VH-VL binders against Nonsense-mediated mRNA decay protein 2 (upf2). Designs and how they scored, part 4

Target 1, 242 residues: Nonsense-mediated mRNA decay protein 2 (upf2), of Schizosaccharomyces pombe (o13824r41to282)
Amino acid sequence: LKKNTAFMKRCKSSLTSENYDSFIKEIKTLSLKKFIPEITAAIVEGMMKCKATKDILSSVKIVWALNLRFSTAFTGPMLANLYCALYPNPGYSLCHESYFELKQNENEVSEKDRSSHLLKVRPLLRFLIEFWLNGVVGTPEDFVSYLPSTDSNDKKFRKPWFEEQNLKKPLVVLLFNDLMDTRFGFLLLPVLTSLVRTFSCELFTTEDFEDKETLELVNRLNPVVWRTYLRKSLNSYVDKLE

## First folded at step 15 (VH-VL)

Design k2 (from j4 with heavy chain F102W)
Fold by OpenDDE, look of step 16:
Structure k2 (fold): chain C 242 residues (1-242), chain A 120 residues (1-120), chain B 112 residues (1-112)
Amino acid sequence: as target 1 above (242 residues)
Amino acid sequence: EVQLVQSGAEVKKPGASVKVSCKASGYTFTEYYIHWVRQAPGQGLEWIGWIYPNSGDTDYNEKFKGRATLTADTSTSTAYLELSSLRSEDTAVYYCARSYYWTEYYFDYWGQGTLVTVSS
Amino acid sequence: DIVMTQSPDSLAVSLGERATINCKSSESVLYSSNRKNYLAWYQQKPGQPPKLLIYWASTRESGVPDRFSGSGSGTDFTLTISSLQAEDVAVYYCQQYYSYPTFGQGTKVEIK
């Protein structure tokens, strides 16, 4: 119990490359099954605190290791928690108009709170994409069943990702389009720009990509049809900003 | 034009604190990270930490945790580094620098530097 | 911390000749997801702050002359000045940002 508790604590506070080896060892040896709910919540919190690329990668690998051991029993809830953290309620949804309208109605969410939220959201978005690229998640079907129907305020916060027509679409496509469809896109521009730069190959590469091995991998994970689609969407988004 | 203008040189005694300012102009202050890097005389560069002015979020080199405090005033577009419990080893030119992209901590613009001398 | 080691510590090159500076990281700074190297190069002249030259190992910062180029991947990187100019006399630093930023010890480039 003590070891398990310590593990969860580290998930929450120390999800870093420095602790990577320890995490991997513990994932292999500790009896963690009964603590999956707490672990998934803790990991999501830990993800929100990541601030370096190295730590992000390590975290992805840690999650991957957990996925290997516990499969959907872990990954489903984890992804659901991640999504819920992205969209804790309609008012804090990235794409929900109310999130940005609150800027005018400062009575509910301070600028500081909004900024803080965005800082937390940014790594989570990154992780979702990373998980997609690493085969941890592919489509919304992978975790939709683990999502609550309502938030703590008894309000639905699920996005159109979970419509029947979207359940089988690549997660990254839905995510990116969702971000670009935000009413107040300027506020998210730094986040989008970062994502675009980080995942330019995986999301937008064309046939002229020099690394064939990487291209093959990308084609497997994100077929060119979707990359083309995303490119068009991005262009449209940029055009709207000008 | 993007500019980072730092406060003037400081001379401090061991155990004292120093606060260096970095005034930003020519860009949206709240959209970029401000980093602090120091350079001892004739030595290399050492990263101290960063602040995201929009939120006040910070991160520090472990070496400076507890001694360095980064703050930012968005109203004046000014970032501050406060370093406490100064030692002779803290004698260095302190730079503020800008980065834009999350997790991409390379620095496209730098302040002119502030010499902090710690001597008995 | 990722340790950055440059070589040589100092380099004297004739005007118009090629200058090559090497940088090694204690661990790979190649991000597997996007296959980018999180490495930057800076130029620092006396009494001035560092100036960004290269980022992502090989991308030149705007305004940087074409004679500056970065290459390498993983743990081994190189900054090349194809034709050394008088104004290129400076200390050059590599910097990784795969993790929290760390710098090489610097390479002083002088005219022979």
Scores: ipSAE 0.795, ipTM 0.914, lowest interface PAE 0.6, mean pLDDT 89
Fold by ESMFold2, look of step 16:
Structure k2 (fold): chain C 242 residues (1-242), chain A 120 residues (1-120), chain B 112 residues (1-112)
Amino acid sequence: as target 1 above (242 residues)
Amino acid sequence: EVQLVQSGAEVKKPGASVKVSCKASGYTFTEYYIHWVRQAPGQGLEWIGWIYPNSGDTDYNEKFKGRATLTADTSTSTAYLELSSLRSEDTAVYYCARSYYWTEYYFDYWGQGTLVTVSS
Amino acid sequence: DIVMTQSPDSLAVSLGERATINCKSSESVLYSSNRKNYLAWYQQKPGQPPKLLIYWASTRESGVPDRFSGSGSGTDFTLTISSLQAEDVAVYYCQQYYSYPTFGQGTKVEIK
């Protein structure tokens, strides 16, 4: 019990490449099944603390090891927790002003509130895309059944992502539609810019002159029709910046 | 024009502290990371840590944790390195440098450097 | 802790000739998800701070002459100056940012 509690505390605060070997050993040896709900919450919290590229990759591999052992019993709740951390109010886009606290006597989003939001959103978005690239998640269908009910008196209705026509779309298409929402300005521009620079090939390339093997891999992850769609959306976003 | 202008040279005794400033201009100070890197005379470069002025968040090379403190003043667009419990091996030129993207820490602009000499 | 090792420590090259600097990392700096190498090269002239030349192992920074090129992947990287000019006399550093930044020990380039 003490070992399991220590494991969960390390998931919350120590998802690092230095601890990778310890995590893999513990995943293979500890009796963790009873603690999966706590582990999924802890892992999502730990993701928000990653600060170097090597630690991101180590964290993805730790998640993959948990997936190999527990399959959807782990990944379903983990993805649901990740979604809920990104969308505490599922009726709003990530760019909606209501994600920010405002003082009673102030009428605008402060730079401090924006900064605090970016600290949470930036790593979670990066990890969601990493999980998509590594096969942990493909579409909303993979985790929709693990989401909390939307029929609570205080809850907003479910995002359109989980309607039948969207359940089988690549998750990143739905995510980037939300990221490129300009109705409330350009709140996540730094995050969008970083993600575009990092994943342009997988998300936006429509050119045919790449290596055939590379093109085939990219087409499996994100078909040309969706890459074309995303490129048009990005062009529209850039036009509004100017 | 992007500029990082650092404070002047310092001479300190062992056990003292030093605080080096780095004033930024020509860009949006809160959107970039400020890193500190030092170079002992005739030696290579050693990364100390970064600060993200937007939030005040920091991270440090383990070697300097407990001795180095990075701060920023967004009203003056100035970053600071404070290094305590100085030793002779801390004699170096201290640079501030910037990077833009989270986790992608390569440095497109550097300050002119501040020589810190630690001697008895 | 990724150790960066450069070779040679110093290099003398005739004007107009090719200079080659090697950099080896103690572990791969290739990020498998985006297939990019998290490696940069800097030039440092006497009395000056380092100047960024190349990032992502092979992408030239704006304003850097075409004679500078970077190549390599994984653990082995090369900076090439195709035709050495007088103003290229400097110390050159490789730097990884796959983990927390670390630098090579530097390579001094001189005119023969």
Scores: ipSAE 0.384, ipTM 0.754, lowest interface PAE 4.0, mean pLDDT 84

Design k4 (from j4 with heavy chain Y100L)
Fold by ESMFold2, look of step 17:
Structure k4 (fold): chain C 242 residues (1-242), chain A 120 residues (1-120), chain B 112 residues (1-112)
Amino acid sequence: as target 1 above (242 residues)
Amino acid sequence: EVQLVQSGAEVKKPGASVKVSCKASGYTFTEYYIHWVRQAPGQGLEWIGWIYPNSGDTDYNEKFKGRATLTADTSTSTAYLELSSLRSEDTAVYYCARSLYFTEYYFDYWGQGTLVTVSS
Amino acid sequence: DIVMTQSPDSLAVSLGERATINCKSSESVLYSSNRKNYLAWYQQKPGQPPKLLIYWASTRESGVPDRFSGSGSGTDFTLTISSLQAEDVAVYYCQQYYSYPTFGQGTKVEIK
């Protein structure tokens, strides 16, 4: 039990490339099945603390190792926890006022609240795209059955988490549609710009990749039709900036 | 026009502290990371840490944890490096520099540098 | 963390001729998810702060002359000045940002 508690504490606070080998050893040797709920919560908290590319990628590999051992018993709850960290209730958008901890004027947000929201959202969206690129998640069908049916007050949600037509869409398409939402102006522009710079080829290009293995993987995960859709949406968003 | 203007040269005794300022202009101060990088005379560059001024979030090179403190004042668009328990090997030019994108920590604009000399 | 090693420490090149600076990282700085190399190059002229030349190993920063080019992948990188000009006399640094930033020791470029 001491080792399991230490493992979960490291998931929460020490998801680093320096600890990668220790994590892989512990995933292979510890009796973790009873603690999957705690592990999924701890790992999502740890993801929010990853601030360098090498640590983010090491953490994706740690998650993949847990997926190999526990499959959907880990991956489903982990994705549900991650999604709920971004979307506390059905019908929320990334621009919802709950992300700011307090409400200013009815239709405005303060620069402080906006900046705090942007800082929180950056690592989580980055991890979700990384999980998509590595095959951990494809569509909402991969985790929707693990999402809660009630809020923190045990009241049933009025809306489903996903409308039926969206259950089979690539999750990344749904996320970028929300990122490009202009209801409060361009609140998410810094987040969108960073992600486009990081993943432009994987999400937005219609050109052939020189590396055929990469092209085949990207085409399987995000077909040209969806990359074309995202490119059109991005162009429309940029036009609205001007 | 983007500018990072730093405070003037400092001379300190071993064991003292120094606080270097970096005043930003020509851009939205709260949207960019401010990094501190030092260069000992005739030597290469060494990264100290960053601050994200809007949230006050920081991260540090392990070598400097416990001695370096990064702060920012958003009302004056000014970032600060405080380095304590100074020793002769801390003699260097200290630069502030900025980066824009999460995890893309390369520096498109640099301050003019502040010479800190630690001598008996 | 990731150690960056440059060669040579200094280089003398005739005006109009090619200068080549090498940079080696102790581990790969290629980000597999986007296949980009997280490497930058800086120029530092005497009495001045560093100036960004190149990021992602081969992308020139705006306003940088096209005689500057970067190449390489993984652990081995090269900065090339195709036709050295008098104003290119400087110290050049590579820097990785795959992890927390680290810099090479610098390469001084002089006119022969």
Scores: ipSAE 0.638, ipTM 0.854, lowest interface PAE 1.6, mean pLDDT 86
Fold by OpenDDE, look of step 17:
Structure k4 (fold): chain C 242 residues (1-242), chain A 120 residues (1-120), chain B 112 residues (1-112)
Amino acid sequence: as target 1 above (242 residues)
Amino acid sequence: EVQLVQSGAEVKKPGASVKVSCKASGYTFTEYYIHWVRQAPGQGLEWIGWIYPNSGDTDYNEKFKGRATLTADTSTSTAYLELSSLRSEDTAVYYCARSLYFTEYYFDYWGQGTLVTVSS
Amino acid sequence: DIVMTQSPDSLAVSLGERATINCKSSESVLYSSNRKNYLAWYQQKPGQPPKLLIYWASTRESGVPDRFSGSGSGTDFTLTISSLQAEDVAVYYCQQYYSYPTFGQGTKVEIK
């Protein structure tokens, strides 16, 4: 129990490349199954604290290791928690009644609070993309069943990720569509710009690659049809901001 | 035109603190990271840390944690580096520099540098 | 920390000749997903701050002359000045930003 508690604590505070080997060892040896709900929550919190590419990538590998061991039993809840964290909330998770209340009063959220939340969301968005690129996550079907059950008004509070027509779309497409929603308006622009630059090839390029190996990889992960789609969406978003 | 203008040279005693300023202009101050890098005489470059002015979020080189404090005043578009418990080894030119995007810590604009001399 | 090592420490080249500076990282700074190298090159003249020349290992910063080029991938990188000019006399630094930023020790380029 002590070791498990320590593991969870590190998930929250120390998702770094320096701790990578320790995490991998513990993932292989510790009895973590009973603590998956806590671990997934802790990991999402830890993700929010990552501030370097190396740490993000190490963390992705850690999550990958957990996914290999526990499969959907881990990945589902983790993604659900990550999804919930993407919404503005004074707390970390919005997949509760408090989330719905917040959604009803979304217009009352200050710009400052929105900005603050976006800063925390930035690394999470990066992680979602990285998970997709690494084959941990593909579509909303991978984790929709792990979201809290809602009443008939569920559609009013959730993003359109989980509509029938979107369930089989690439997660990254839905993610960027969400980012380009008018909810945050121009406040999302710095975050979006950063992601666009970081993942320009994977998500937005429509040109031929000089590097054929990269092209093959990108085409396998995200076909040009979706890259074209995202590019158009981005253009539309920018146009609306003007 | 993007500019980073730093405060003037400082001379300090060991154990004292120094605060260097970096005034930014020519761009939206709150949307970019300000980094601090120092260079000892005749030596290479050493990264100290960064601040995101919009939130005040910071990250530090482990070597300087607890001793360096980064702050920013958005009203004046000015970033500050405070270094405490100064040592002779802290003698260096201190630079502020701008980086563009999250996790992309290369620096496209630099201040002119501030010489900090620590001597008994 | 990722350690950056440049070679040589100093280089004397005749005007109009090619100057080549090497930089090696202690670990790969290549991001496998998009195959970008998290490496930058800077030029520093006496009494001045560093000036960005190259980022992503091979992308030239705006305003930088064409004679400057960056190449390499993974752990081995090269800055090339195709035809050394008098104004190119400076110390050059490589810098990785795959992790927290670290710099090479610098290479002094002089005219022979």
Scores: ipSAE 0.788, ipTM 0.916, lowest interface PAE 0.6, mean pLDDT 88
Fold by OpenDDE, look of step 16:
Structure k4 (fold): chain C 242 residues (1-242), chain A 120 residues (1-120), chain B 112 residues (1-112)
Amino acid sequence: as target 1 above (242 residues)
Amino acid sequence: EVQLVQSGAEVKKPGASVKVSCKASGYTFTEYYIHWVRQAPGQGLEWIGWIYPNSGDTDYNEKFKGRATLTADTSTSTAYLELSSLRSEDTAVYYCARSLYFTEYYFDYWGQGTLVTVSS
Amino acid sequence: DIVMTQSPDSLAVSLGERATINCKSSESVLYSSNRKNYLAWYQQKPGQPPKLLIYWASTRESGVPDRFSGSGSGTDFTLTISSLQAEDVAVYYCQQYYSYPTFGQGTKVEIK
């Protein structure tokens, strides 16, 4: 129990490259099954605290290791918790107008709160894309069943992602579509730009690669049809901002 | 034009604190990270930490945790570095610098630097 | 911390000649997900702050002359000045940002 508790604590506070080896060892040896709910929540919290690329990668690998051991029993809840962290309530949805216009309908969201939310959103979005690229998640269908029906305020918080027509769409496509919602103007532009830059090849390239192995990998993970789609969407978004 | 303008040179005694300012202009202050990097005379560069002005979120080099405090005033687009318990080894030129994107901590714009001299 | 080591510490090159500076990281700064190297190069002249030259190991910053180029991947990187100019006399630093930023010790480039 002590070891398990320590593990969860580290998930929450120390999800870093420095602790990577320890995590991997513990994932292999500890009896963690009964703590999966707590672990998934802790990991998501840990993800939100990641501030370096190295730590993000290590975290992805840790999650991947857990996925290998526990499969959907872990990955489903983890992704659900990640989604809930991105959208703690309907009003905080990236594509929900209420998050930025709450002044009219609900409690006023302070600038500080908005900033805090964005700080959380950045790493989580990064992780979702990373998980997608690493085969941990593909579509909303992979985790929709693990989402609660209502938030803490008894409000339905499911995003349009979970409409029947979207359940089988690549998660990253839905993510970027949300980010490119022009209703928010430039508010998410830094986040979008960062992601576009970070994953320009994997998400948007339509050109041939010199490295055929890389091209094959990218095509397997994100077929050109979706890269083309995302490229067009991005172009449209940029055009609308001008 | 993007500019980072720092406060003037400081002379401090050991044990004292110093606060250096960095005024940003020419861009949206709240959308970029402000980093602090110092350079001892004739030495290399050492990263101290960063602040995200919009939220006030910070991260520090472990070496400076507890001694360095980063703050930002969004109303004046000014970032501050406060370093306490100064030692002779803290004598250096302190730079503020801007980075653009999350987790991409390379620096496209720099302040002119502030010399902090710690001497008894 | 990722340790950055440059070589040589100092370099004297004739005007118009090629200058080559090497940088090694104690561990790979290649991000496997996007296959980008999180490495930057800076130029610092006396009394001035560093100036960004290269980021992502090989992308030249806007306004930087074509004679500056970055190459390498993983742990080994190179900054090349194809034809050294008088104004290129400076100390050059590599910097990784794969993890928290760390800099090489610098390479002083002088005219022979």
Scores: ipSAE 0.779, ipTM 0.914, lowest interface PAE 0.6, mean pLDDT 88
Fold by ESMFold2, look of step 16:
Structure k4 (fold): chain C 242 residues (1-242), chain A 120 residues (1-120), chain B 112 residues (1-112)
Amino acid sequence: as target 1 above (242 residues)
Amino acid sequence: EVQLVQSGAEVKKPGASVKVSCKASGYTFTEYYIHWVRQAPGQGLEWIGWIYPNSGDTDYNEKFKGRATLTADTSTSTAYLELSSLRSEDTAVYYCARSLYFTEYYFDYWGQGTLVTVSS
Amino acid sequence: DIVMTQSPDSLAVSLGERATINCKSSESVLYSSNRKNYLAWYQQKPGQPPKLLIYWASTRESGVPDRFSGSGSGTDFTLTISSLQAEDVAVYYCQQYYSYPTFGQGTKVEIK
């Protein structure tokens, strides 16, 4: 039990490339099934602390190892927790001004609240896309049943993504539609730009790939019709910046 | 025109502290990470850490954790490195430098450098 | 830490000739998800701070002359100056950002 507590503490605080081998060994050998709820919460918390590419990628592989052992019993709740961290206000997109909690002395605290959430969104968005590339998530159907049914006022805790027509769409398409939403300005421009720079080939390229392995992966995860759609959306977003 | 202008040279005794400033101009200070990198005389470059001035978030090279403190004043567009418990091996030119994107920690603009000399 | 090792330590090249600097990392700096190499090159002239030349191993920074080019992947990288100019006398550093930044020890380029 002491080993399980140490494992969960490392998930929460030490999700690093240096600990990768230890994590993989423990995932194969420890009796973790009863602690899956605690593990899913701890690992999402740990993700928010990953600030270098190597640590993010090592953590994706750790999550993949948990997925191999526990399948949807782990990945469903983990993705639901990640989504709830990204979307704390269930009715609104990432860019909606009401996304942020209203405070007394609004002018004094609003900028700090937006800055704090933008910081959290960077790593969580990066992990969500990495999970898509790794095959941990494809569409909202992979985790929607693990989301709370109500908010604090017993109301639907659902974003429009979970309308029936959107449950079949690639999650990354829905995510980038939110990131490129200009109705409330360009709040997430730095995040969007970083993600475009990192994943342009996988999300936005309409040209053929020379690397057959890359082409096969990208076509399986994000068909050319969706890449064409996303590229048109990005061009429209850039036009509005001018 | 992007500029990072650092404070002047310092001479310190072992055990003292030093605080180096880096004043930014020509861009939106809060949008960029500010990194600190040092170079001992005639030697290579060593990364110390970064601060994201928008939020005050920081991260450090483990070698400097506990001795280095990075801060920023957004009202003056100035970043600071404070290094405590100085040793002779801390003698170096200290640079501030900026990067833009999360995890893309390469540096498109550098300050002119601040020589810190630690000697008895 | 990812250790970056450059070779040679110093290099003398005639004006107008090709200079080649090698950089090897102790582990791959290739980001498997997007297949980009998280490697940058810097030029440092005497008495100056480093200047960014190249990022993502082969992408030239704006305003850098096209005689500078980067190549390689994984653990083995090369900076090439196709036709050395007098103003290219400097120390050149590679730097990885796949993990927290680390730099090579530098390669001093001189005119023969």
Scores: ipSAE 0.639, ipTM 0.854, lowest interface PAE 1.5, mean pLDDT 84

